# Miniprotein binders against GCN5-related N-acetyltransferase 10, chloroplastic (GNAT10): the designs that were tried, part 3

Target 1, 215 residues: GCN5-related N-acetyltransferase 10, chloroplastic (GNAT10), of Arabidopsis thaliana (Mouse-ear cress) (q9c7g6)
Amino acid sequence: CASTESLTSLTQNNAAEIELKYLVSQHGWDVRRLNRDDEDEIRRVSLVQAEAFHIPLALFDDFFFMFFQAEVLSALLYKLKNSPPDRYACLVAEQTSETETLSSSSVVGVVDVTAQTESSVLRYFPGVEEYLYVSGLAVSKSQRRKKMASTLLKACDVLCYLWGFKLLALRAYEDDAAARNLYSNAGYSVVETDPLWTSTWIGRKRRVLMSKRFS

## First folded at step 6 (miniprotein)

Design m20Y (from tb2 with F20Y)
Fold by ESMFold2-Fast, scan of step 6:
Structure m20Y (fold): chain B 215 residues (1-215), chain A 86 residues (1-86)
Amino acid sequence: as target 1 above (215 residues)
Amino acid sequence: DPEARELAWEALELMSEGEYEEALEILDEAIKINPENAKAYLRKGLVLALMGRHDEAVRAFERAVEVAPTDPLAKLALEIAKEALE
C-alpha cells in the first residue's frame, strides 16, 4: 500500500497547485483550466461533452454513444497536443470543494476557448486581427446549469483579459432561447443572424453570432 | 494530405460541440478532397445517425466498408445502422 500513499500525497500537492490557478469562484462553482496531465480528468471532460451533445437513439444508443464519446475524446486530445497554451484552453467547472478533497474528479461543466481568425467573424470587427471563440459549453445533466454556465462564461472573460484579447465570440442556434438568454445575460450581443433562406433552402438550423468586447 | 487532415479535425471539433449540420458539411468537403477517406465516411454515418437520418447513415457506413473492407468498426456500424433503419 506504500505506492498508494505516495500517490495520495502527490495528488494532494497537485490539487493545491490547481486551486491556486482558479480563474473564477462564484455561486458555489470553481472554474479552472483542465489538468492536461490527468488522464481521468480528460476522460471525464469528454464524457460531460458527449452526454451534453449526444442525441439518444431508440435502438443501439449505447453503441452510438460510445462511438461519439470516442470521437469527442479524440478531438480533445488533438487540441491539447497541437494548441499553444495561450491560444487554447479547456475550462472545467466543479463544485466548491471542502478544505480536504479526498475523492475522484468532480468536474461537472466544460467550455472550450480557442483563438481564431475566421473571416466570417472578423468582417464585423474592423481593426481586430483575432478573437477568442467560445464553444463546447456543456454541463452535467444532473446539475442545474444556469449559475454554473454563467461562471464558466465569466472564466472566459478572465482568460480573454489575461491573454490580451479584446473580443470574445460564440454562436448559438436562433431557436435556442435559453442559450441566447444565458449569453445575453453574460454580456454578449447579437452581431448577425443567419438569413431566413438558410432554413428554407439549405435546411440548416439558423445560428446567431454573438460577441463581447473589451476596451 | 494536410488540407484533408485539417478538415477532419475541424469536423471532430464541430461534432464535440453538437454542431452536427456544420460537421456534416465539413465531412462532405473532406470526402470530396479524398473519396477514399474511410474515417470521414464513418464520422459522417455517426453524425447522420445522431441526427435521426438513418437511411443516409446506412449509405455512409456502406461507403466506409467499401473503402476499408477489413475495418471491423465499419462493418459493425453498418449492421447496427441497418437495424436502426428497420
Scores: ipSAE 0.420, ipTM 0.800, lowest interface PAE 2.4, mean pLDDT 80

Design m21D (from tb2 with E21D)
Fold by ESMFold2-Fast, scan of step 6:
Formats: sequence, C-alpha cells, structure tokens
Structure m21D (fold): chain B 215 residues (1-215), chain A 86 residues (1-86)
Amino acid sequence: as target 1 above (215 residues)
Amino acid sequence: DPEARELAWEALELMSEGEFDEALEILDEAIKINPENAKAYLRKGLVLALMGRHDEAVRAFERAVEVAPTDPLAKLALEIAKEALE
C-alpha cells in the first residue's frame, strides 16, 4: 500500500496555487479574482461596469454617469466587505502581455459570481440546494472581442468546480441575441422566460433564465 | 428597519448589474414600505434617467427633495434632470 507521497503533494500544491492566481488564461486573456487591496483596481472595475450598462441617451449627462458609477462602486465595496471569499468573487480580465508594462491597471473585463439560494431560481431545479449566479458581465468599450467574455465565463466554470457547486445560472434579455448567443456558446441553456406580468409593463424588457449544469 | 435595509441593498445590487426594470420594482416596494425614504427616490430617479425616462426621473427627484429638502444631491439631481427634458 506504499505511495510516492512527496511528489504527489508537491504537484497538488503547485496546481492549487496556479488556480488561485489565474483561473483561466485563453485566447490572449488572463482571468483572476479582483485584488481587493488595490483601490485603483476597484475603481477601474466600477468604471468598466458602469460604462457597459449606461444607455446611449445618457451619454450627454456626465452627472448621471458619475452618480451611477458611484452606486456601482458602493455595491462592489458592500459585496467585498460582506461576502465570504468562497461565496462571492469579482473576476477581472486583462490582456496577456509578453512585455512588462508600467501601467497600473489593465483590467478591461469584469464578471460577478455569487452563491445564491433564491426560490425563484431553485423552483426550476429539483434536488439543487444552491447555485452560483453569474451577473454584471461587462467588457470595456475599447475592447469588443467575444473571446474575452467567453474567457470570463470559463472562469465562472472553474469557480463552480472549485467551490463544489453543480449549477451556474444567469439571466439575459430575451431580445439580446448577442448576449444569448454568447451564453449558449458557453454551454448555457434557456430554462424559463420572465413571468407573464412583466411582458405587459410599458418599457420593461423580458429576460430569460439560463443555466449550465455539472455532474 | 431590516426589511427596508434589505430592499435597499437588493435594489443597489440590481442597479450594479444593469437590471434597471427589476431595480425599479424593488425601489417602488421600498418606497411603499417607507414613503419618507429619500435615498430610494434618488436611486429611482437615477435609474429612470439612465433608462431615458426623464419626465419620470424629474418626478422621482421632486419626491426626493420633498422628503429631504436639505439634501444638496437631491436638489442638484432635480435641476439636471429638468434640463434633460429639453
């Protein structure tokens, strides 16, 4: 019953360390967890998300953009302070560089992953007690490559595995074909549409629930 | 109160995720529970402005100023929202 103990444990430690630092490195993009001790990176993340979610008509009103960015920053700080590190993660994407640069922030993509137990989702998954919810997916307006977003979603898969969850869930607007195609290509499947009452509200966009399962 | 606090953070989370319609529903529920919640009116006005619904944003900011007449942010937001109507 003898084994090569020391070599096996060393290999396991190195693999775990690599996974903690960079969750995914694919297609010229590196994805890792947000450095919560870096105030500039936290501000950069809030800017990337705020820019991604503002509508074109708001472009001429810098006040509302700054107000919104401040609220996004407040939400991020709240989540970082009040969430266990194995129940919430903010993931950031940066370009793989072969040259050393003096730039202090290279974050150009963001996604949030949160452990949830909402009955509005679990009602569609008998036998599942909790899931990881994917939200806040944002790519800098200066970077429009789908491969960055798909790499961020792959990093969510890695966290799902590492944290021992079997279900990833997210919501996308029904009329957002680009987002729905991105999620479908990443392995997500449509589960349910918005409740009937939401389709009758003026100005309201319908959303679909999408999920990805792991054995 | 704990219920109003929970709704406030739920609304903020939805806003940060770009889920503005859902954020409005939660903000309206918070206002229904506490009609003197100035911050809920401020966030409702912000979300409405970001959605291009400037006349509704003005009304929300007017309520925020009525509830918190000394809040400089509410007054500034109202004046800027009124200009966006033009």
Scores: ipSAE 0.565, ipTM 0.869, lowest interface PAE 1.5, mean pLDDT 80

Design m21L (from tb2 with E21L)
Fold by ESMFold2-Fast, scan of step 6:
Structure m21L (fold): chain B 215 residues (1-215), chain A 86 residues (1-86)
Amino acid sequence: as target 1 above (215 residues)
Amino acid sequence: DPEARELAWEALELMSEGEFLEALEILDEAIKINPENAKAYLRKGLVLALMGRHDEAVRAFERAVEVAPTDPLAKLALEIAKEALE
């Protein structure tokens, strides 16, 4: 299967080549690590994430959107420069093609995977000292958005295995049924919900911690 | 200050993930630790503006300009946020 072939290929290559190999190819989507040497791809990733998290406003939005995109770009560059290659990855999704050339302009989905040791998560997993945190999931508008997101999450599973981690964790808003259903279908289970009586703000959105375990 | 640098990174990371309310909490903590932190006011204004909370964004940008009166980005952000109110 595409995920098995990708996994086998990566385990036989050296570290430099791993960054350009596909982790998963399913449902018309290819997922690989961001090419950190491609400045256009780095900018494209920042645009995809900024667009996904931005609420469109009227006339003055262009300035604040560009300001926000610049901050997203700064965060990405910082992570790429300061994170070991086996402790942070930015994964990109593009439409399946049978070309042998990678294209920055075809990136339409992104997810970040970061090794973490936060006590707020580890307190629920005795015997686990670190985990991979999934965040920044952003997908461009497409009829196949759910399949693209599922393929990105499958690539996170592959990295978890390749890097020797046994736990994947993420957070989703309790009232975001679509996101929670997506994560549940990908094998994640709810661990924690912010208690209503401990909330210090009226109308505060509640988040749930979700996890996926490997033997 | 290592603590201030840690909060600055945490806020930026939350912003880049679309976690605006969480980012505001961390930015407020950074401001509490150092009230002269112009960058924290600037980022707070940005997050508030992106959320459509223009009144609060103007106040944050006013603080950024007060702390860093020669910063052209802070002045421009304040002018644009004020126009959004009008």
Scores: ipSAE 0.613, ipTM 0.887, lowest interface PAE 1.2, mean pLDDT 81

Design m22D (from tb2 with E22D)
Fold by ESMFold2-Fast, scan of step 6:
Structure m22D (fold): chain B 215 residues (1-215), chain A 86 residues (1-86)
Amino acid sequence: as target 1 above (215 residues)
Amino acid sequence: DPEARELAWEALELMSEGEFEDALEILDEAIKINPENAKAYLRKGLVLALMGRHDEAVRAFERAVEVAPTDPLAKLALEIAKEALE
């Protein structure tokens, strides 16, 4: 016989221990939470995300890329400082190593997961009070593999379970077939949107809401 | 200004996710609340430059320099954006 409190404590301790280690290890990739105490790793994450969202333009130069990277870094630091640890996570992916050494320079993939309660999403899910929003998915150009991105999304599934959420949601550009196929293969489904409830903000650049639900 | 600060961080979040058009809308809202917000003009110029809209980026950086004439970053961004036009 165990009390509800004792059982809950054990479950929480196990979840925290998993979060301090790898959430997922598959296909040669290890995914874990960003070490918020490691300034070099935080800078590395900002570089990976900035590189992934960088659009090569004829007159784009290194200055604007570095400026953009600095802003991405500022956003990451803000989220880490102002978010509870069970309501926001930055997940990092690195290649499976046989050594015990974990280096910030080994981070080659990133995804952000944030707890949200926005009515623009919840209106499509009666009975759901909150969801985890997946964003900022970025894979280093030198390590761009679908299996790596899929492993990051699998880690989002694990985090959803550990934090007690039943819904994952994300947005993809309507004309981005590669992204939509990636998310579809990860178990996400397109959510129907009603134009009367679509923000003019969203209407500027069309995105499709996609979701993955767990019991 | 708490409203302007909240919009500034919303814009940064959108920028960090590659949502440049959405970031511009939030930055324009921040500028409407405080037309002397040099950082909002600077970020607007950055987003416009990343989108290849260099003539608009130059105008945003010019405004950033007008608001913060001693900011070396704004001056440097303006000079580089002018080069991109050519």
Scores: ipSAE 0.536, ipTM 0.852, lowest interface PAE 1.6, mean pLDDT 80

Design m22L (from tb2 with E22L)
Fold by ESMFold2-Fast, scan of step 6:
Structure m22L (fold): chain B 215 residues (1-215), chain A 86 residues (1-86)
Amino acid sequence: as target 1 above (215 residues)
Amino acid sequence: DPEARELAWEALELMSEGEFELALEILDEAIKINPENAKAYLRKGLVLALMGRHDEAVRAFERAVEVAPTDPLAKLALEIAKEALE
């Protein structure tokens, strides 16, 4: 009886985990966690992020892009290996399809969510011990018009709730109106800006800390 | 050393987020802690190249080759950087 009860409970928990594969399905987009056992999907994610943040060079751009992508891939693999599954997640967005099987090439958007305790953030939130940091938001250039970024941010909200966190934080360049409007529309508010002297004297672009709180 | 390894992964994370100027600051700190860190010079060269700072990128790759003369990637990066960026 005890063994039967334990087996039934385990099977029910496993089925629930499978049913929660997609964190959000809205606006024609499905968002889920990266399948860390799928080498092609890991490679695809690194390609999407590298393409989003790559600055093209006039000559031999293929080499420098490959080099940059290899570094992005290395960072992703390090995070996947060294982070607890309830403290880090790479989220991927794919287009909702009528076909049953979807390829890793269907991944067109990515965002990373990491549990952090940095004093540079926590100093603005008395009583908060940890938060989820949103970074690496990358959407295929051809797909930017399809509300994909907003759906990825909604998935971060769901993950924040599921993991029991009360605070989401991210940073955006002060002069990036498009990104700041995206985050404001998703419920984020400005908390802090980089000091003026760093952006004007050493050439560093000013960034703002933005946050979204849950009761 | 744990401190140098932590800075290396912090710089790599910033690079993957497109935060090149901050990655450069962290890479400079890693180099200050260990001036023989060839990987830090390689990453610095890549970040400088992506920022359009061509002369500094070539010098960073030259330093990487000096520190790790048997590293094929460092030698290849230097050769390509001289062709592409000069």
Scores: ipSAE 0.281, ipTM 0.708, lowest interface PAE 3.0, mean pLDDT 78

Design m22W (from tb2 with E22W)
Fold by ESMFold2-Fast, scan of step 6:
Structure m22W (fold): chain B 215 residues (1-215), chain A 86 residues (1-86)
Amino acid sequence: as target 1 above (215 residues)
Amino acid sequence: DPEARELAWEALELMSEGEFEWALEILDEAIKINPENAKAYLRKGLVLALMGRHDEAVRAFERAVEVAPTDPLAKLALEIAKEALE
């Protein structure tokens, strides 16, 4: 019947419009920018990041976890309010569905991309005036975590191109082989390691600056 | 103080990125600039607690309570951190 066909057509058109907002759709994952008008999605992002960075199973941990999540939420809100939309993006990953729906509950991965001009990075790249810094990578537990993370990183490449930047930079701990392998596979290369003299060997972990450059 | 506000933001941003060791460095800088910065002690205690360094967290929360004795969050955090300590 004509009524049924009309409703199906409208549903398909709306899904296609949502799909066109995705930066990358690969390996069963769709990556897009956070909807800053969706308070539930903002809260969901803060939960995903807080859970990824939190070490669980400590006595009275619920209080400190809630406190930490509130701080993560505060940071996200500050960035969204105070950053131009072409200088900061929070990217979210959700599983590809037959019919895409913009829903905060479907977000299972997050990464932040921020335009920066720090001399500690730029001194290694003559001729580059600014770069995009990748941080806050967090993915929910999944057998396909590496594919989700790689798709988020590919979305960062797309933003780098769209915003006219030529350099992506990030930091990883020197002893975090899994993270370093993930970034190397995504095309990043080591630039700098935190000097030994700036850290104590009994407490502080050394960081590695990694970069990906486009011509 | 513009420098204190900049350090406060840097620490919060690093915390949100899971960079706890780096956040502690920035918080310690903020405390050196202003030893009466209750929020810096409170955030330092939080980061230390999340890292499982509960004795250091207690000391940071004690300083937060000393600087801001009317802050109920600082008092509650101190009590909970003390309970987490052996």
Scores: ipSAE 0.648, ipTM 0.893, lowest interface PAE 1.1, mean pLDDT 82

Design m25A (from tb2 with E25A)
Fold by ESMFold2-Fast, scan of step 6:
Structure m25A (fold): chain B 215 residues (1-215), chain A 86 residues (1-86)
Amino acid sequence: as target 1 above (215 residues)
Amino acid sequence: DPEARELAWEALELMSEGEFEEALAILDEAIKINPENAKAYLRKGLVLALMGRHDEAVRAFERAVEVAPTDPLAKLALEIAKEALE
């Protein structure tokens, strides 16, 4: 016969485990850290990111896509092996489920969060020694990207708080209105935009630095 | 070379994040340090091809083949990039 105190302790432990497993659960999506022991999940993440960043070519698209996916997979494996667990995380979005199993039919979203100290960013934030850089955001184009993407960005906010960082930063192409609106709606603000006439290559795409600061 | 190896991993990370322009800058630095770095030319060609810069991709793959003439991946990439250019 267990006492009330024993039952309370068990319930508290179970709640803590659930809270640690999922950073955010909203809009039908659960966001958690990648399971680095699951090779199929690692491969799926590389596929999701490669698909999001690949611009289709009319001919022989499969070759460059497979080549790119292999490189994305190599990068993910490198980051998982060589990054401290409190300085890098790959976050995965999965469909909300009562059982803690990832269905192969679920749409997967991905985002990377990395602790950085680059002077190109820190020069705009006096008193900040390091920040979390958000990158590799990838979601299915056939779904409502706004809901899954915003949930992934909210998970980045949670991780920023848990790891004790005060600044989140990311970069978006100046001409990518959809991405910039997504980040703006998530609380990011443009930090710096250089004059166009200072560009030496007129045909190159410009990127803007965006940031979200916490007290 | 340890320095070139570090740049190779930095370029790979940028590529995986869709940061293609930044990846190109790092790959060019790796090539400057070691002009016989076939993998750097190969990755530069890939990034350029993904950006739709097919003429530049062909030139990068040509350099990869010159440095590593027995690499079947580099030869195949060059032929496919030439086809995309046409």
Scores: ipSAE 0.410, ipTM 0.820, lowest interface PAE 2.0, mean pLDDT 78

Design m25L (from tb2 with E25L)
Fold by ESMFold2-Fast, scan of step 6:
Structure m25L (fold): chain B 215 residues (1-215), chain A 86 residues (1-86)
Amino acid sequence: as target 1 above (215 residues)
Amino acid sequence: DPEARELAWEALELMSEGEFEEALLILDEAIKINPENAKAYLRKGLVLALMGRHDEAVRAFERAVEVAPTDPLAKLALEIAKEALE
């Protein structure tokens, strides 16, 4: 039972897919928007992110990993369904290819970019009404991970410019020197560090808010 | 409840970003608003299990089963979490 709504949805998806041009191509890595019509690519993205954030602890961990991957997939599908195309993007990284054919199997890095208006961030930026929040950065294990991650972050810069935003923001754990160094090298600067009572009273790890501004 | 729905999404987003400690805080807030939220207990158990906090994971899954006794996923998660506890 196809309908005009189905045809309109397909036309909108095709238009978005036509915009799947590479945002950045550097150091052997191409970064583009996720192809939302490719179910295998959506599953691949959820696997890359789940693997990056999962620490295997026990023999029976396989079930919880699969459960976690299913939840990551659910989050991705929710974002794709409920976000306007100029307020949310899932960016994927793949090795540079001379064939120019898009392939879900080659995705090895992911990052999410979401338009946000949280007061906890905007309180530090008078005159700014909204910002792009960078999260979910995940890269498959390889010797070139830092270059891939840097290329993904550069693609976030490009989206910030294309969408007309002036501010990129992200959070990293205070004790994660590798992540903080990656972001600093990409042009981010520390705005605020969670107060000491966050770890002692609330019981969670302290985070650092970092930002990158464009004029 | 629109507030519970917003918290459910916030928790899922934090989980998908590997922010497990932060996800737990939001899941606990969702549970306070709706103590019959089986999905929140299920996700809390999952996050706790991924963090190696097996005692707490078992308790969360027990609550999920109490709230949704016909959910086979909740029952299976509880069984596996109990096995991992030892």
Scores: ipSAE 0.638, ipTM 0.888, lowest interface PAE 1.2, mean pLDDT 82

Design m25W (from tb2 with E25W)
Fold by ESMFold2-Fast, scan of step 6:
Structure m25W (fold): chain B 215 residues (1-215), chain A 86 residues (1-86)
Amino acid sequence: as target 1 above (215 residues)
Amino acid sequence: DPEARELAWEALELMSEGEFEEALWILDEAIKINPENAKAYLRKGLVLALMGRHDEAVRAFERAVEVAPTDPLAKLALEIAKEALE
């Protein structure tokens, strides 16, 4: 009679059903899992990610951009076909609508969440056997960027809890203050890693590992 | 074979996440394992072009065409990369 209903109750046989439900609604943004049966939405997601990661520095950008988008689409299709639904999710953000109808054309933000067991991460977390890795965070440049990204990260927290994981991890470039501040504000902390002088010293941009723990 | 498939997937995944420097490193490892891997040269050229490293992109696409002389995508990428270089 006391409705202290646990999010944990949804973690088991309902993973596929959760794919079509909103995980978070905040700041005018709704976040849900990608509808893998919607080919237009899959194509839209690949476009959003390709646009976010493309740096328009080269002549003939149209060709290389289209080639890159095709590769991003190929990766997304591979993950959707080969990953269990409780070990990989592509999360999409859309503007809060008065209608309850899902629309692929309204997707303007994306983030990927993947279950991983990489030793390069687990070595810093004794007792942890697996974690959820957050990657591919992309938001349409024409939309409200900061609050949408924060809402996508909050949806990653919800998935972490629903799937029974205790650790979220991601990487950010050390010199990317905006990204690091975004992740810090979302509750991520820099993981102390090997000293700077043990990293490959050849002028490559260094990334820092950041984590958020639930226990 | 399993190692080559894992490197191919890892490179594609890193590319899809915008991790171009790491993707290059994995692609170079794939090329060390199989120097006749046309797809690895093709993806290396793409990543280099996206990073504005057009000289290196041309060389990667030249190698892709050398390995797969009948691949129309490799030939087209090479011609477009050469024009970007100018």
Scores: ipSAE 0.634, ipTM 0.890, lowest interface PAE 1.1, mean pLDDT 81

Design m46I (from tb2 with L46I)
Fold by ESMFold2-Fast, scan of step 6:
Structure m46I (fold): chain B 215 residues (1-215), chain A 86 residues (1-86)
Amino acid sequence: as target 1 above (215 residues)
Amino acid sequence: DPEARELAWEALELMSEGEFEEALEILDEAIKINPENAKAYLRKGIVLALMGRHDEAVRAFERAVEVAPTDPLAKLALEIAKEALE
C-alpha cells in the first residue's frame, strides 16, 4: 500500500516518461526521438536510411554501399551535434511490444525534421518566418507497412505543435505517385511543382513542394 | 571558402536523402569553384559508383587521388572502382 502522494508521484513519473519517450503510438507503431546516447541505434538509423535509398548494383556494391552508409552516418552525427534539440530531430519507428526496451535492432523506420528558413519555401507563405522541413523518410525493406510511414508523419505534426511552428514542408518527385499519395493522405497539399524546363534544360527530375499549415 | 563549405553540406544532405543526380550537380558546382577540392571528387565518385556509372566514378577517384595523394580512402575507392569495370 502507498500514500496518495506516493501514488501521484509514481503516476506522474510514468506519464512523463511516456510523454517524453513516445510522440505517437498508433496502429501497432511507436514513434519517438532517436536515443542519441545509443551508438548502435545511430548506426541502425543510418543503415535504414541508406538501405531505403540503395539501388541494386554489381558484385562490388557492398563497398560503395558502406561508403554511402558512412556519409549518411556522418550527416546524422553532424546534425545531432550541431542542432539545438528544438530545431532538429531524428524520429524512429519501432513495433509496439510489451517485452521490448529501447533497442537499436527494433528500429524499422526513420524521418528527419529540421527547422529551416529557405526563401524557396517562405516565398509562398507571407508572414511565416520559419518552418519545419520533413526529409529522409525511410522504412526498412523487410518491414514495409502502410501505417508506419503515416505514423512517422503524424509524429512530425506533434513536433510542429510542441516546438511552436505553424508550417511543415517537404518535397517529393513529381512522378512518385506513391509518395505524393502518402503525403496527401497525411494532410499535405501541393504548393508548387518544378518548372517543365527543369527536366528539359537542366536534365533533373521535377519535384513538388508540399506543405501542411497549422493555425 | 564559405560558399564551398555550404555546397559541401548541401551535397552531403542530398546524398543522405538518396537524391544522387541533385548531389552530382552540387558537387560539380563545388569542383568548378575549387578544382582542387579532393573531398568533392571523392563524394562524386561514390555517388557515381552507387548509380552504376563506374567509368565516371574511376575518373572522379583518380582526380581525388591526384589532389590528395596521401588519402588512403581515395586510393582504396579507386582500386575497388577499377575492379568493378572488369
Scores: ipSAE 0.203, ipTM 0.646, lowest interface PAE 3.9, mean pLDDT 78

Design m46M (from tb2 with L46M)
Fold by ESMFold2-Fast, scan of step 6:
Structure m46M (fold): chain B 215 residues (1-215), chain A 86 residues (1-86)
Amino acid sequence: as target 1 above (215 residues)
Amino acid sequence: DPEARELAWEALELMSEGEFEEALEILDEAIKINPENAKAYLRKGMVLALMGRHDEAVRAFERAVEVAPTDPLAKLALEIAKEALE
């Protein structure tokens, strides 16, 4: 049973969430935080990410895709449960609509933002103690990707400002010109190409660390 | 082993981002720390299967079944991976 004070606190918290519903609204796209109370939306997010990262196999692809989606869902649930609300966010993109009644199927883009302190990144930024790491950027194959992706990245900028962080970091494959151009256009700069001999492994591709710094 | 468990969650995050080669490296480290980590073998098998490395996937799933013989998911994954090998 909840007390009167608990009930009023919950009502006030819900109103605050409504007021901060959209972080960015540009180019026909609205970006907001994932509704962690909507199980269908959580499942939808895991599907969007799994589909974006999936490489089709010749045999039994459906089984391994379902297994992969289940693991993506597990990772999302773990992050939602174990992260403070000002140190992790899953951001979702949906098409701008006159109708305010939304379904979980309206989510067509996703990106994760996580506060991190990894030495592999901080070694390149003397005096910086923590940063926001951008990962899991995924857009539905049926949509115009570049404008949605840039809007998701702009929402990451907004979170960086709101949470008081001064550094955003992400990684991109060295040979992925489209992704690198997207990030460069969003204000990210290459920090350093990984000097490791990872490219000597079959199927292994080199990645670059990119960053965006704020005053 | 807390260290092996932490690495397993790091591998899960890499898998969720499509970073299969990186996930494989972290899973191998988790297995090195705790050879009885059934979940790490299961995830390793899945990553290998998604990469088209079906022989290695079968070996990983066999280890998962050996470590956790009552896990129905590990048994099913092994059966399906064996069929892909044909």
Scores: ipSAE 0.174, ipTM 0.628, lowest interface PAE 3.8, mean pLDDT 77

Design m50F (from tb2 with L50F)
Fold by ESMFold2-Fast, scan of step 6:
Formats: structure tokens, C-alpha cells, sequence
Structure m50F (fold): chain B 215 residues (1-215), chain A 86 residues (1-86)
């Protein structure tokens, strides 16, 4: 009688090893670091981010979208090539197989986390020498749910702890109530808002700097 | 020029985050340092198009073709921008 105990043990070891790669598993979403050796996953990430930030044009939108996606891909590749693995991470969200709607390993959400030392941020935090900056938060149009976005932000918290940082910072447009509410619910607090003359004199959208501190 | 390359990366990062107004500022700075930077003009054209500044976008693509007359992407971008934006 052939024994299957060895196969069961191997399966358990593989599952535990996979679990070590996930930063957060909550609300039906698993968040982990981008597999930098998977070129298809890198392209998928650039597509998700390009779709989130693209501004549709009336004519030849396909050309402008593809051009923009190529630039987003270039930015991602540059960051992956030129950043140490403990100072930059691209985090991806995928559906948990536990309560499945068919097994799917496709990336549907993305956020970038980068170690920074910008004086425009550090001026508000005496004694802090560096922080993690959260940017590029994007979720697939078919999966626009705050639970996925909040899970991506929770993964940023975990990474901040694992890398030994004490501060997370991000920026949102002042008029983007949905984004500001999402970040506030994730524990971020307003640090600074761009002055009124930014919109009244120079004509640019005002932004809000938000932060989350850990002891 | 390392300074121009650093600005080019900063602009590219801002673009990938949807920060188009901020990206434009950095692209203009890069162009001041190296006026023959065709890639910066191409990115400037794209950003200006997304900002609804269509005439300026076409000018940026025209400049990209001037500095890189054999670049197929620059030529294509200009032809499409003239039809889409003008």
C-alpha cells in the first residue's frame, strides 16, 4: 500500500513557507511583496496602477493609455533595480483561496512603500531621521472596495514594523474626501495642508500630508 | 548628467502616482538642465495632455521630434497628438 504521509508533510511545509511571504491576510485578501522575478506580475502591477491614474482622452485614448502604462512600467522597473530590498517594496493584493470564487492568483491591488528622508516631511517630526512613504495605491476597477485598500495599508503597517521604521507618511489631494477618509480610518492624521494660495494664485490642487506613528 | 537623470527618475515616479502637476515641474527643471532631452519632452507632452493643456502638449511633442528626429515613438506621438488634441 503506497504511503501518502510524505506528500502530506511536503504540502504542510510548502503552505507554511507560503504563509511566511504574506504580510496580511484579512477580509478575503492576501497581501505580499511583488515577486520581482515574475515579469508577468510586474506587467500586471503596471497595468493596475496605470488604470487607476490614467486620465481618459476623447480621441486615441488607447495610444495615450499604452504610452502612460509604459512609463508606469519603467518607473516600477527602475525602483526594483535601484532600491535595496529593505528600503523599497511593491505590495500586491490577491484574493484569498479560502472562500474562493474560483482560484485566482491575479494581482488586483497595489501599493508602493519607499524609505525617504525628505525635509518637507521630516521638518514636522523632530528626532526622526527617515520614514516610509506610501504611494501608488491602486485597486482594479472590478474590485474597488475599501476593504482591499485598507488591507494594503495594514500591510504597510506590518512592513514598517518589520523594517524598524517609526513613521509612515503619505499625501492625498485636499478635495479627495474618499482617499482622506480611507487614510483617516487606517490611523493616519493630518500633519499639514498646502496653503490656500496654492489653488488661488498658482492654480494647483492642494495636497494634505498625513502620517501614522509607531512607538 | 547625473542631476538631469535624478530629475528624470523623480518625474517618472510622480507620473506613476498620478501627480501630474508635480511631474511637470520636475520635467521642466530637467529640460532646463538638458534642453536636448527628448524623453523629457515626450513625458511632458503626455502629462500636459492629461492636464487638458492640449496646445502645450503638441508643442512638447514637436520639441521631442526636433531633438530626436529618428525616434519612431516621438514621430507617432506628435502625429496622434495633432489629431487628438488640436
Amino acid sequence: as target 1 above (215 residues)
Amino acid sequence: DPEARELAWEALELMSEGEFEEALEILDEAIKINPENAKAYLRKGLVLAFMGRHDEAVRAFERAVEVAPTDPLAKLALEIAKEALE
Scores: ipSAE 0.648, ipTM 0.882, lowest interface PAE 1.2, mean pLDDT 83

